# Designs tried in a protein design chat: VHH binders against WD repeat-containing protein 38 (WDR38). Part 12

Target 1, 314 residues: WD repeat-containing protein 38 (WDR38), of Homo sapiens (Human) (q5jtn6)
Amino acid sequence: MNSGVPATLAVRRVKFFGQHGGEVNSSAFSPDGQMLLTGSEDGCVYGWETRSGQLLWRLGGHTGPVKFCRFSPDGHLFASASCDCTVRLWDVARAKCLRVLKGHQRSVETVSFSPDSRQLASGGWDKRVMLWDVQSGQMLRLLVGHRDSIQSSDFSPTVNCLATGSWDSTVHIWDLRMVTPAVSHQALEGHSANISCLCYSASGLLASGSWDKTIHIWKPTTSSLLIQLKGHVTWVKSIAFSPDELWLASAGYSRMVKVWDCNTGKCLETLKGVLDVAHTCAFTPDGKILVSGAADQTRRQISRTSKSPRDPQT
Key: E = the ipSAE of ESMFold2; O = the ipSAE of OpenDDE; V2 = 0.75 times the mean of E and O plus 0.25 times the DockQ between their complexes.

## First folded at step 4 (VHH)

Design k18 (framework vhh_brivekimig_d4)
Fold by ESMFold2-Fast, scan of step 4:
Structure k18 (fold): chain B 314 residues (1-314), chain A 120 residues (1-120)
Amino acid sequence: as target 1 above (314 residues)
Amino acid sequence: EVQLVESGGGVVQPGGSLRLSCAASGFTFSDYAMSWVRQAPGKGPEWVSSISGSGGSTLYADSVKGRFTISRDNSKNTLYLQMNSLRPEDTALYYCARDYFGSGRYFDYSSQGTLVTVSS
């Protein structure tokens, strides 16, 4: 493939080598790109320095595996979602838990912050979207409509809407300006499997990444599919728009990052050599650098030694 | 703490059928997507099928689509794989896995696998 990306766009790969008490379920870059969060099966959230790969802190508190973590847009807070049915809100500078948000009846799989960092959305295996006030910890709204687990979420930067992606293979766009009963406002259909990641562009376009190995770019205002991006050989894990919206970066479970032209739908670059499934990608705010990284590899090799203490397979 | 125990493998003629089972314990079974993964001797792991925690959504590898059916019984904490129209290339050790992510060489599981041999 030829590089259709600008000569000033640089790709930086990050590897972390440190200890986790279990497998890594999620990873997220800070808005400034200087930190990486990882959520682990051991119930802890780990903070890493992106440049050096050094562990900054390890935070316990969850009583079950951490399934997802994300920074607030202002960079002051992060949230973690857990199998313990809670969302925890943390102060980044102090590395301290501020709130435990209780209400979900089953494992929480996704969490996202509103653009002003004052509200939080969460969703998971109970099929419910809950909106929370960050400062008070009060649940503000309950949104019901998905037919299976909610696995991804992102707030619109341009209108008061939330997008959620689900194992039911649909994206729901929730109009948060509505004060009527908690129902889905709009469903986007077209994917054939779990919608594992969602990302709004600065102008309000929505990208959805799926276990069907495709990425769909939607125009939510018209409920229309604009472009389908095909080429991943494995499930899509993470997606990010460039700030100018000319490019989309995507990471798959095969440890590859792809860069796409958002107008033509063509894959411009395939970047290999990332570590594992706890892999993420993000553009710097100026759009000059694509940062691709993976947490320390905590996965087990498929071999007899990777199994729990039991008799050999033979 | 996660425990997965497979059963149901055996020897079958081409065109035959087998039903695999996986008994799960040590976690809230319905809160996890479950997968079947197979590995033939001398080859890497191949993802076969996945099912959502509710059982309402399924996904299949192209090589098995239309022949295999994944299902689960959350009241019994059990995962199933119904394999029909078996072919010699389906011969492999079959594993059930929690949170298996597809084409990676590594995944977490406590299963021992169950051998499926398709021969004439």
Scores: ipSAE 0.182, ipTM 0.603, lowest interface PAE 5.2, mean pLDDT 80

Design k19 (framework vhh_brivekimig_d4)
Fold by ESMFold2-Fast, scan of step 4:
Structure k19 (fold): chain B 314 residues (1-314), chain A 120 residues (1-120)
Amino acid sequence: as target 1 above (314 residues)
Amino acid sequence: EVQLVESGGGVVQPGGSLRLSCAASGFTFSDYAMSWVRQAPGKGPEWVSSISGSGGSTLYADSVKGRFTISRDNSKNTLYLQMNSLRPEDTALYYCAKEGFSRGPWFDYSSQGTLVTVSS
């Protein structure tokens, strides 16, 4: 009631695969939080049980490194983006590839699902954003406007728009509400380097993380910059809004995870340690656990959660 | 398998120039951003410059901006660093790094690298 920010956040670092394979390039929680998906430099996608850290399955198919992976919002599918120039759509329950989406000419660096799980966006080094129909695997639209590789993407949860972040240091917001030969878009300028990650909040705010070491929070409806988060010593690799929109988590190349106050822009906590590069971070759907994943050799958990009579362990 | 081989280092006088090369193999070179990182005697690694996979976008550390130029030739799988107006403080072992591997700008480097010595 009279506290500023509650100390109820737990941070967990999980070793995602064994001595073989390689680095983790991307991770994503299932919508129910029960599974963690990881994409690896070895070309495989891995499924893990969030609670136990147990490997559920290891899926081959891609002929090059997996650069990004994400679950559909309905939880039935996931998508992987690869250096092999394809996006693969997978069935979660069967752990099987349903579709191989071909069209990109270069490595695919990002993939994201629309909120209704019916569309998928992909982008990468060919500077093209492609919209796909999930059920049929058909390419619906090609979005052209970025001057360099597309590295990040996220669909708005509140309006029919897609945000993309690029090596050209801009964020483009694409208006998908009208079917026109040229998709209307606005460029958000302010970053000075690669925009490596993007995340919409539940209310429709947009955060962008950059190799310029900053995170910008934007109001897309007005194309205005609301706040800059400064404090990372190195490139920002991954960002995530808490479900409650009180916090933003960020992970960078310096083995640091930061938690920020989205209203004040102040860094609330910096988690350092014996981690390797923090490639990705994500909140569980209940907002109680922040997971930071990389090529870490050690399983480690940090907790700031208050203890109850039913939770006597420290 | 992935290999990065740096070359082009040497001894130069202050104000001199050198061009470093990094020959890459074992991966699709144009699908990765590439970086130059240096380690001066007795100091930790310092990121110097990065270039996008297309070569269309570049980024430089403030200490080298305006003096160094990063470039790449994707047809030859080669990364370059043109170093002009060299200073004694540029003396370091120089490494190239592939984005997406354990060799980021903040890691310890085990490869030989290429040595640049600016006299004085």
Scores: ipSAE 0.484, ipTM 0.772, lowest interface PAE 2.6, mean pLDDT 81

Design k2 (framework vhh_brivekimig_d4)
Fold by ESMFold2-Fast, scan of step 4:
Structure k2 (fold): chain B 314 residues (1-314), chain A 119 residues (1-119)
Amino acid sequence: as target 1 above (314 residues)
Amino acid sequence: EVQLVESGGGVVQPGGSLRLSCAASGFTFSDYAMSWVRQAPGKGPEWVSSISGSGGSTLYADSVKGRFTISRDNSKNTLYLQMNSLRPEDTALYYCAKEGYSRPYFDYSSQGTLVTVSS
């Protein structure tokens, strides 16, 4: 069968070796696809080479579990969010902490960078969204409106807006263009559970993935729901638009990755055989390869855990 | 070290009720969503219910909706599952799970609590 996915799209499944301090909470690919970050229960961030699966570095500093990690769009920095109530900004090349951002009163669950890499948004269990200046580490704005923990965030690539997803089952679009003390926001309603992941497309469409097992594609400018993607049998964990916006990839807690047609809402392919929770999925910058990654949690082995191949190059 | 200790299982007749408890330690309980997962004899694990870290949001499997209630007491680091109108098909080992566990894979560090519904 090759009727569901174009012949020029290759799918690669990559396995990363286990962490000693507990489960992997988050994973993120670098913009060039050469590195994977994993955030761990042990309070460390791990850097992995995507081709070989080799550990590049292990970074301590957080005094509690790392809940989320993400690269800056320019690839020079990454951010980590932790149960220790801080966000850390790290230099990728030096593998060193540059700043500790303090302000949250509870666990920080999500971080995202503005498209120009100059600003960072964070959110978590204190229901607060904080906007930070990356260069200085100063808090620029406090955004209040969610009724439960903020679990996901993403900046718009086309307008100065931030999207946040919450356990309150709503997505909020915050208008950062307004030069007023109060920041205006719109709530997108339709999901029935936690909004675990968010992704903007290059043209400004927004996808939201939920523990209700659905993915919604929205037009934020009109606050309209364009399409619902139904088919995951468990919670949605990660989503990514292809660079040309023709496809969306999604990963769920059922250890499968799905590829969707963004125009029709049809599921084009279901990739099974992920060993553990598919922590992330991402398209390469040229759009030719979809990469799915799962961390190998070998220190927490069960007797029947099978191993995935690392890559087809072996 | 993360530890989860389930209790409250037992033998009940159809239509009966049980309340399960899960005592959590080794992590900041209120910062994690919690779930109940069950495994019936000869079958794979089935997700039952989840609750947000604040306790403000809950989600249920269709098979238990309206009969089971998940709750938590963050001051006591304890998760609960109130099970009403029990049916023979609810017979299973019930496991408490911290956010991050996947079905059918989860940490086997706990033994679960056995619920038997028998006429």
Scores: ipSAE 0.336, ipTM 0.661, lowest interface PAE 3.4, mean pLDDT 81

Design k20 (framework vhh_brivekimig_d4; at its last look DockQ between E and O 0.52; V2 from the best seeds 0.00; counts 0 for: pae O 9.0 > 2)
Fold by OpenDDE, look of step 5:
Structure k20 (fold): chain B 314 residues (1-314), chain A 120 residues (1-120)
Amino acid sequence: as target 1 above (314 residues)
Amino acid sequence: EVQLVESGGGVVQPGGSLRLSCAASGFTFSDYAMSWVRQAPGKGPEWVSSISGSGGSTLYADSVKGRFTISRDNSKNTLYLQMNSLRPEDTALYYCAKEGWSSGPYFDYSSQGTLVTVSS
């Protein structure tokens, strides 16, 4: 049981992504990590080349702030959610809006793609989750059950389920195989404050972050809480599993990004002071941690390369 | 344009009470969580309390928990902070903030804040 020395995560590179006309509310990396997407309060979505930091395109269309954005798993599309109550589907290559999804009655706060990129889920302040057909742009299902705003969503990689996190402090797991009624299959309770973010691991574990300053890792199939991660001093805003599921990164409404051991629940590293505010954290396919946040009206991306324990050559 | 106007500040004795108000305009008020942030002289901004758009969820800093109550009236586009059992350490400029409190220097809260002074 080689207690692999926790690879010392070092900040290798900080890149600045500027030129937004407003605060950045969301950031997302393409599946290959080559492109960064940012949604801004100015109502625009920005595409960046991750390595160079070059702005590739600025896309307008929303009539309100962009609250959330995500790439499709296949990397061909991305979606944006906005306070204008709409979701927009975009072609990555063409940098064009393909569809405007209308149905929400209030601000849309989250979007997520199904693993096959054929469906899109959205949620927001209307306490509704909508499932959309990506190709037709039609709403397929309305999922109702949350008692407050939906702030996060993610599809299970292994089963036909959708997880949503809400300000009602609950996570709902929706079995999408069930035709009617569109009621949540399971409610995961345990957080004592707003759930702000959630993400699935590749194996199907679910992590949720909350304003209660904790992160919960769940086994959705058994509705069981596996581990609680404690240590944040502020609200958890963003979380991400490493590709190998050994690590979880979390960013709060603070200057702090934490890296956790998923098995032990221990905080392996706390990154301080690099960003004024960390908004989003993600892992690249090669296991690097990318953090985006606000620094003097610019978002700084901090890339930390963790030496994968598997690199025998050192 | 988002406008937030705070009111209700003043001078009170320790143990006293104040009620702050924040009038919001320029956005759909009920669609956004609202927060109170305060800044004491010589200190950085400190988060005080937050309330969800619907009002169904409230959060408080440990320093004010049990003493302060955040509420909102969405029909009036107004955010409130009832402050009881005030202490000298509560002396600060209090700001109303729209969705997402950033502890960073980017406190671009367009609001002038309302001054609360707790002094004997």
Scores: ipSAE 0.010, ipTM 0.291, lowest interface PAE 9.0, mean pLDDT 84
Fold by ESMFold2, look of step 5:
Structure k20 (fold): chain B 314 residues (1-314), chain A 120 residues (1-120)
Amino acid sequence: as target 1 above (314 residues)
Amino acid sequence: EVQLVESGGGVVQPGGSLRLSCAASGFTFSDYAMSWVRQAPGKGPEWVSSISGSGGSTLYADSVKGRFTISRDNSKNTLYLQMNSLRPEDTALYYCAKEGWSSGPYFDYSSQGTLVTVSS
């Protein structure tokens, strides 16, 4: 069989972005890959044109470090989470803050949008998961159960469920179809360290990446562990499923990005880039892998690259 | 500016104990996980232990599990490592690290560290 992910991936485009006033804590590609967001210790969110590397805007407003940022699935909004205990919603086209979501008591460490872009989940060091209505900015639900900080989250694309990952080494699956205050949840146990990243596949499988250097793929409907991906020598930071669910890309706290066969658990490829640390990886709909991260070996400068290893039309 | 100052190292016999301290300033200490990392002469950095911002979750390398205890006092902005049953292979410069891209357990450290020597 012919794989949509090549056996050898190469760095095709490298851009360096060096205008941040502090460490970059998070980066995110827009759904179409044309924009890159970066969230910085300096309290600003930066927007970049991925292709040219041109800075589009630098947006202040947070009074503390930005810990996480994400585009809405429709690409019209983005959200930022901060040590200032707020989440901000921003209009991409206008480059302006639409809402400040207040309610967390400590640093907010993760945000995620529902597939329809109408809800936002947030979590952090106060051990609380909050659901927000994007249009009104109202808090819809408060979800409690984790025993330490919420570090990762993702909405299911197939049912009204939210996954959250925590320093308590568990993943919780929250069933949002119930409208009562006591939202039911399942706990997925198996990791031995912080759950740093989560990603649902299109069919509703869930991948979790951890500081235990492993990735677990789960079937949330049965709470079953399907397979473990072992091979990272560092903590896992970012994961993404391919659109056909055959492959998973992962980035650790290193220069390396790995591509895995989801059925066998075999590491198919390890990519080495110019980055000191990869922040994020993503698949395009046609199977191209995008990677962003930092290339500041002495902590004096934070840079990232974009990668398009096999797009014949780019 | 972030500052981390390690102390408490010294020379100790095998089986002995030491407690290391790391004084932190320039950031909100309780909002970050913290780690201890060590570097033996001629070797690369080795992650030792990590602790969540609340102090409620801890993680240890297999080589030190059961012997070392990481803790923190968020009111004093101080990270600790209690080292018991020390062995000669624990001899290293010990550093503390704040969670972050350029300060994680796998980056080169420029701080001075605190030296622990375990010898007969």
Scores: ipSAE 0.478, ipTM 0.763, lowest interface PAE 2.9, mean pLDDT 81
Fold by ESMFold2-Fast, scan of step 4:
Structure k20 (fold): chain B 314 residues (1-314), chain A 120 residues (1-120)
Amino acid sequence: as target 1 above (314 residues)
Amino acid sequence: EVQLVESGGGVVQPGGSLRLSCAASGFTFSDYAMSWVRQAPGKGPEWVSSISGSGGSTLYADSVKGRFTISRDNSKNTLYLQMNSLRPEDTALYYCAKEGWSSGPYFDYSSQGTLVTVSS
């Protein structure tokens, strides 16, 4: 059995958030890791080059705060979700809006792409999950069942299912297969607070991160809880499986990133932040590097317990 | 521009009750979860409670479970904290916070807060 963090795992900290016109609500890495996307309270989406830290573009269009953003798996598109009740689909190469998806009656809090990049799911404060065709912008399906806002979503890589996480403290697994005309779903219960983040592993395990300070790893096919990860002192904000599924990285509102053993549930490493709350964490495709992003909001004075100089993490 | 104004604090004896209010403006109140955070004299900030935008879901710190109730009135853009069975250790400056702030609810306070003193 493995013990400790892999010898080849390097942690790299990236700061790209200082030029926003408001607070950063969401951040996402491109599939190849070469770009970072950030969604801001000012209604803009910002694109950054990961290697240089340079701002590539700043895109307006939303008439309210951007609450969430993520890239399509093929890397050609990204989506943004906003308080203006719309989802926007953008072309990465041209840095242009391709479609405005209208249908939600309240703020949209989450978007996710299907593995083939052809469909998009969105959800938010109207408690509705909407499935969209990316090419046409047509709404394909409306999924109803959550009792409060949908805050997180992720498509299964192995079966035609969508997972959604909610303020109602449940995860719903929606069966999207065309063989059964009626949409069926199962609820995964066990969390005691908002499900702020969701991530499927390559084999179809599901991790859910919560404001209850825990992370649950589930086997959705059996609706069984496999393991509960305890140790965050505040809300969980972001989670990511390593490609080999041996590790999970998590970021919370306490400016800490944790690395967990998915088989034992033990926290292997805690990386303490020196900036605002960690917004995202992601493994590189080869699993050798864990990248963590945090807001660089220097306008707010951060209490320091030490006056000694600190070297940046690389 | 987001503005949050807390009120309702005061001096109360142990076992007493107070109701705090937070008047919000500059954003669509019902689209954001809201939280209460407190800072006791000489201590760091402590998260107390959170409520979903609809008001249908709530979360509490272990130190206040069963004694405090968070609620909101979206028609008035107002957040509330009903505090019952108050203890000397509840003495603190109380702040309200909007979801989506980069630091979470812990130390992004642009407001003065409202002081609660529990003494006999």
Scores: ipSAE 0.581, ipTM 0.819, lowest interface PAE 2.1, mean pLDDT 82
ESMFold2 (binder alone), look of step 5: mean pLDDT 80; pTM 0.789

Design k21 (framework vhh_brivekimig_d4)
Fold by ESMFold2-Fast, scan of step 4:
Structure k21 (fold): chain B 314 residues (1-314), chain A 120 residues (1-120)
Amino acid sequence: as target 1 above (314 residues)
Amino acid sequence: EVQLVESGGGVVQPGGSLRLSCAASGFTFSDYAMSWVRQAPGKGPEWVSSISGSGGSTLYADSVKGRFTISRDNSKNTLYLQMNSLRPEDTALYYCAKEVYGSRPYFQHSSQGTLVTVSS
């Protein structure tokens, strides 16, 4: 094995085009890694068997594009966020909508579950972060502070905190431990464009990916920037820590997935097996497979030629 | 039905200026980030600039930063691109795009775009 990347790491590219009415906006693995969830421009959420790539089910209900989707950590539920201004909570086993969460006045761009699966956070173009009780569907708290659309979110696995990323180029860390009517928060500044993706590591480090073409790794407890990852040619769209926290994978509007050393900040590999614009990436729970979701760009054009610079012959 | 109609293109000398417009309909304009994308002769599509739904945040490609200004008027559902210090390399068909997480700069709109030609 060459140093830096596991010898058994496989990159599996899944084309979601053709089964969806449009592009894939979001993808998420189930906690056991057996299912992949995708949210589509056509307003549907799709469930796929990870191993075979087989479509298991297609769920309608949203009246606008699905912008984000994510499984609950306990694996029993998933949530979808939509341009129809709602969040839907779904039962995985029954493949049925349990609740429609209404409160946002504009497109909902992100949704995330607390580690105990009891709370959900949502955010979007109305600049509001809403915390919901999963069991009751009640809105527990409204968090205000961002100056532009909320585009990304993730709950801390180690502390009762929520991170949100915004078009205002800041990350906000919201302290949810306080019972006071006011929620304390801190802003992490350093990015110069939309923060399109966020993820916490298992130990509580936070990574933020941006349309400024950089990824920042932060230590939220000290509000300090630890590492800045530079090398993407275009916007960063998706990031994921490996389960052991040694690596970070990133995907964006370039036709590549990058794997980074989280200690040194160096790009270890550029995986050019992504033939189209990379939309999302995620490690399987065992860390052995990196999955990248991409649309087939040529399918939307009236003419297709073998001369396409986006799909050259292998 | 989403409709985007670009206008304002034309022929201009190097160093000149043009202002492009995009009239949007069929969606809540202020709830979407909007972008300008161009396709030069013999090249693939290139993202040029984006603006947040509120208009408070902007982003530019390195090739146009300092020369182009993106703006929007949400009361008129209109997106603008002010192009200054134009260069021959700016010659392209210009398209506006509705930015949602599934909207990509490389997707062609049903609109015709607006042609900008920078030549002597």
Scores: ipSAE 0.239, ipTM 0.612, lowest interface PAE 4.6, mean pLDDT 80

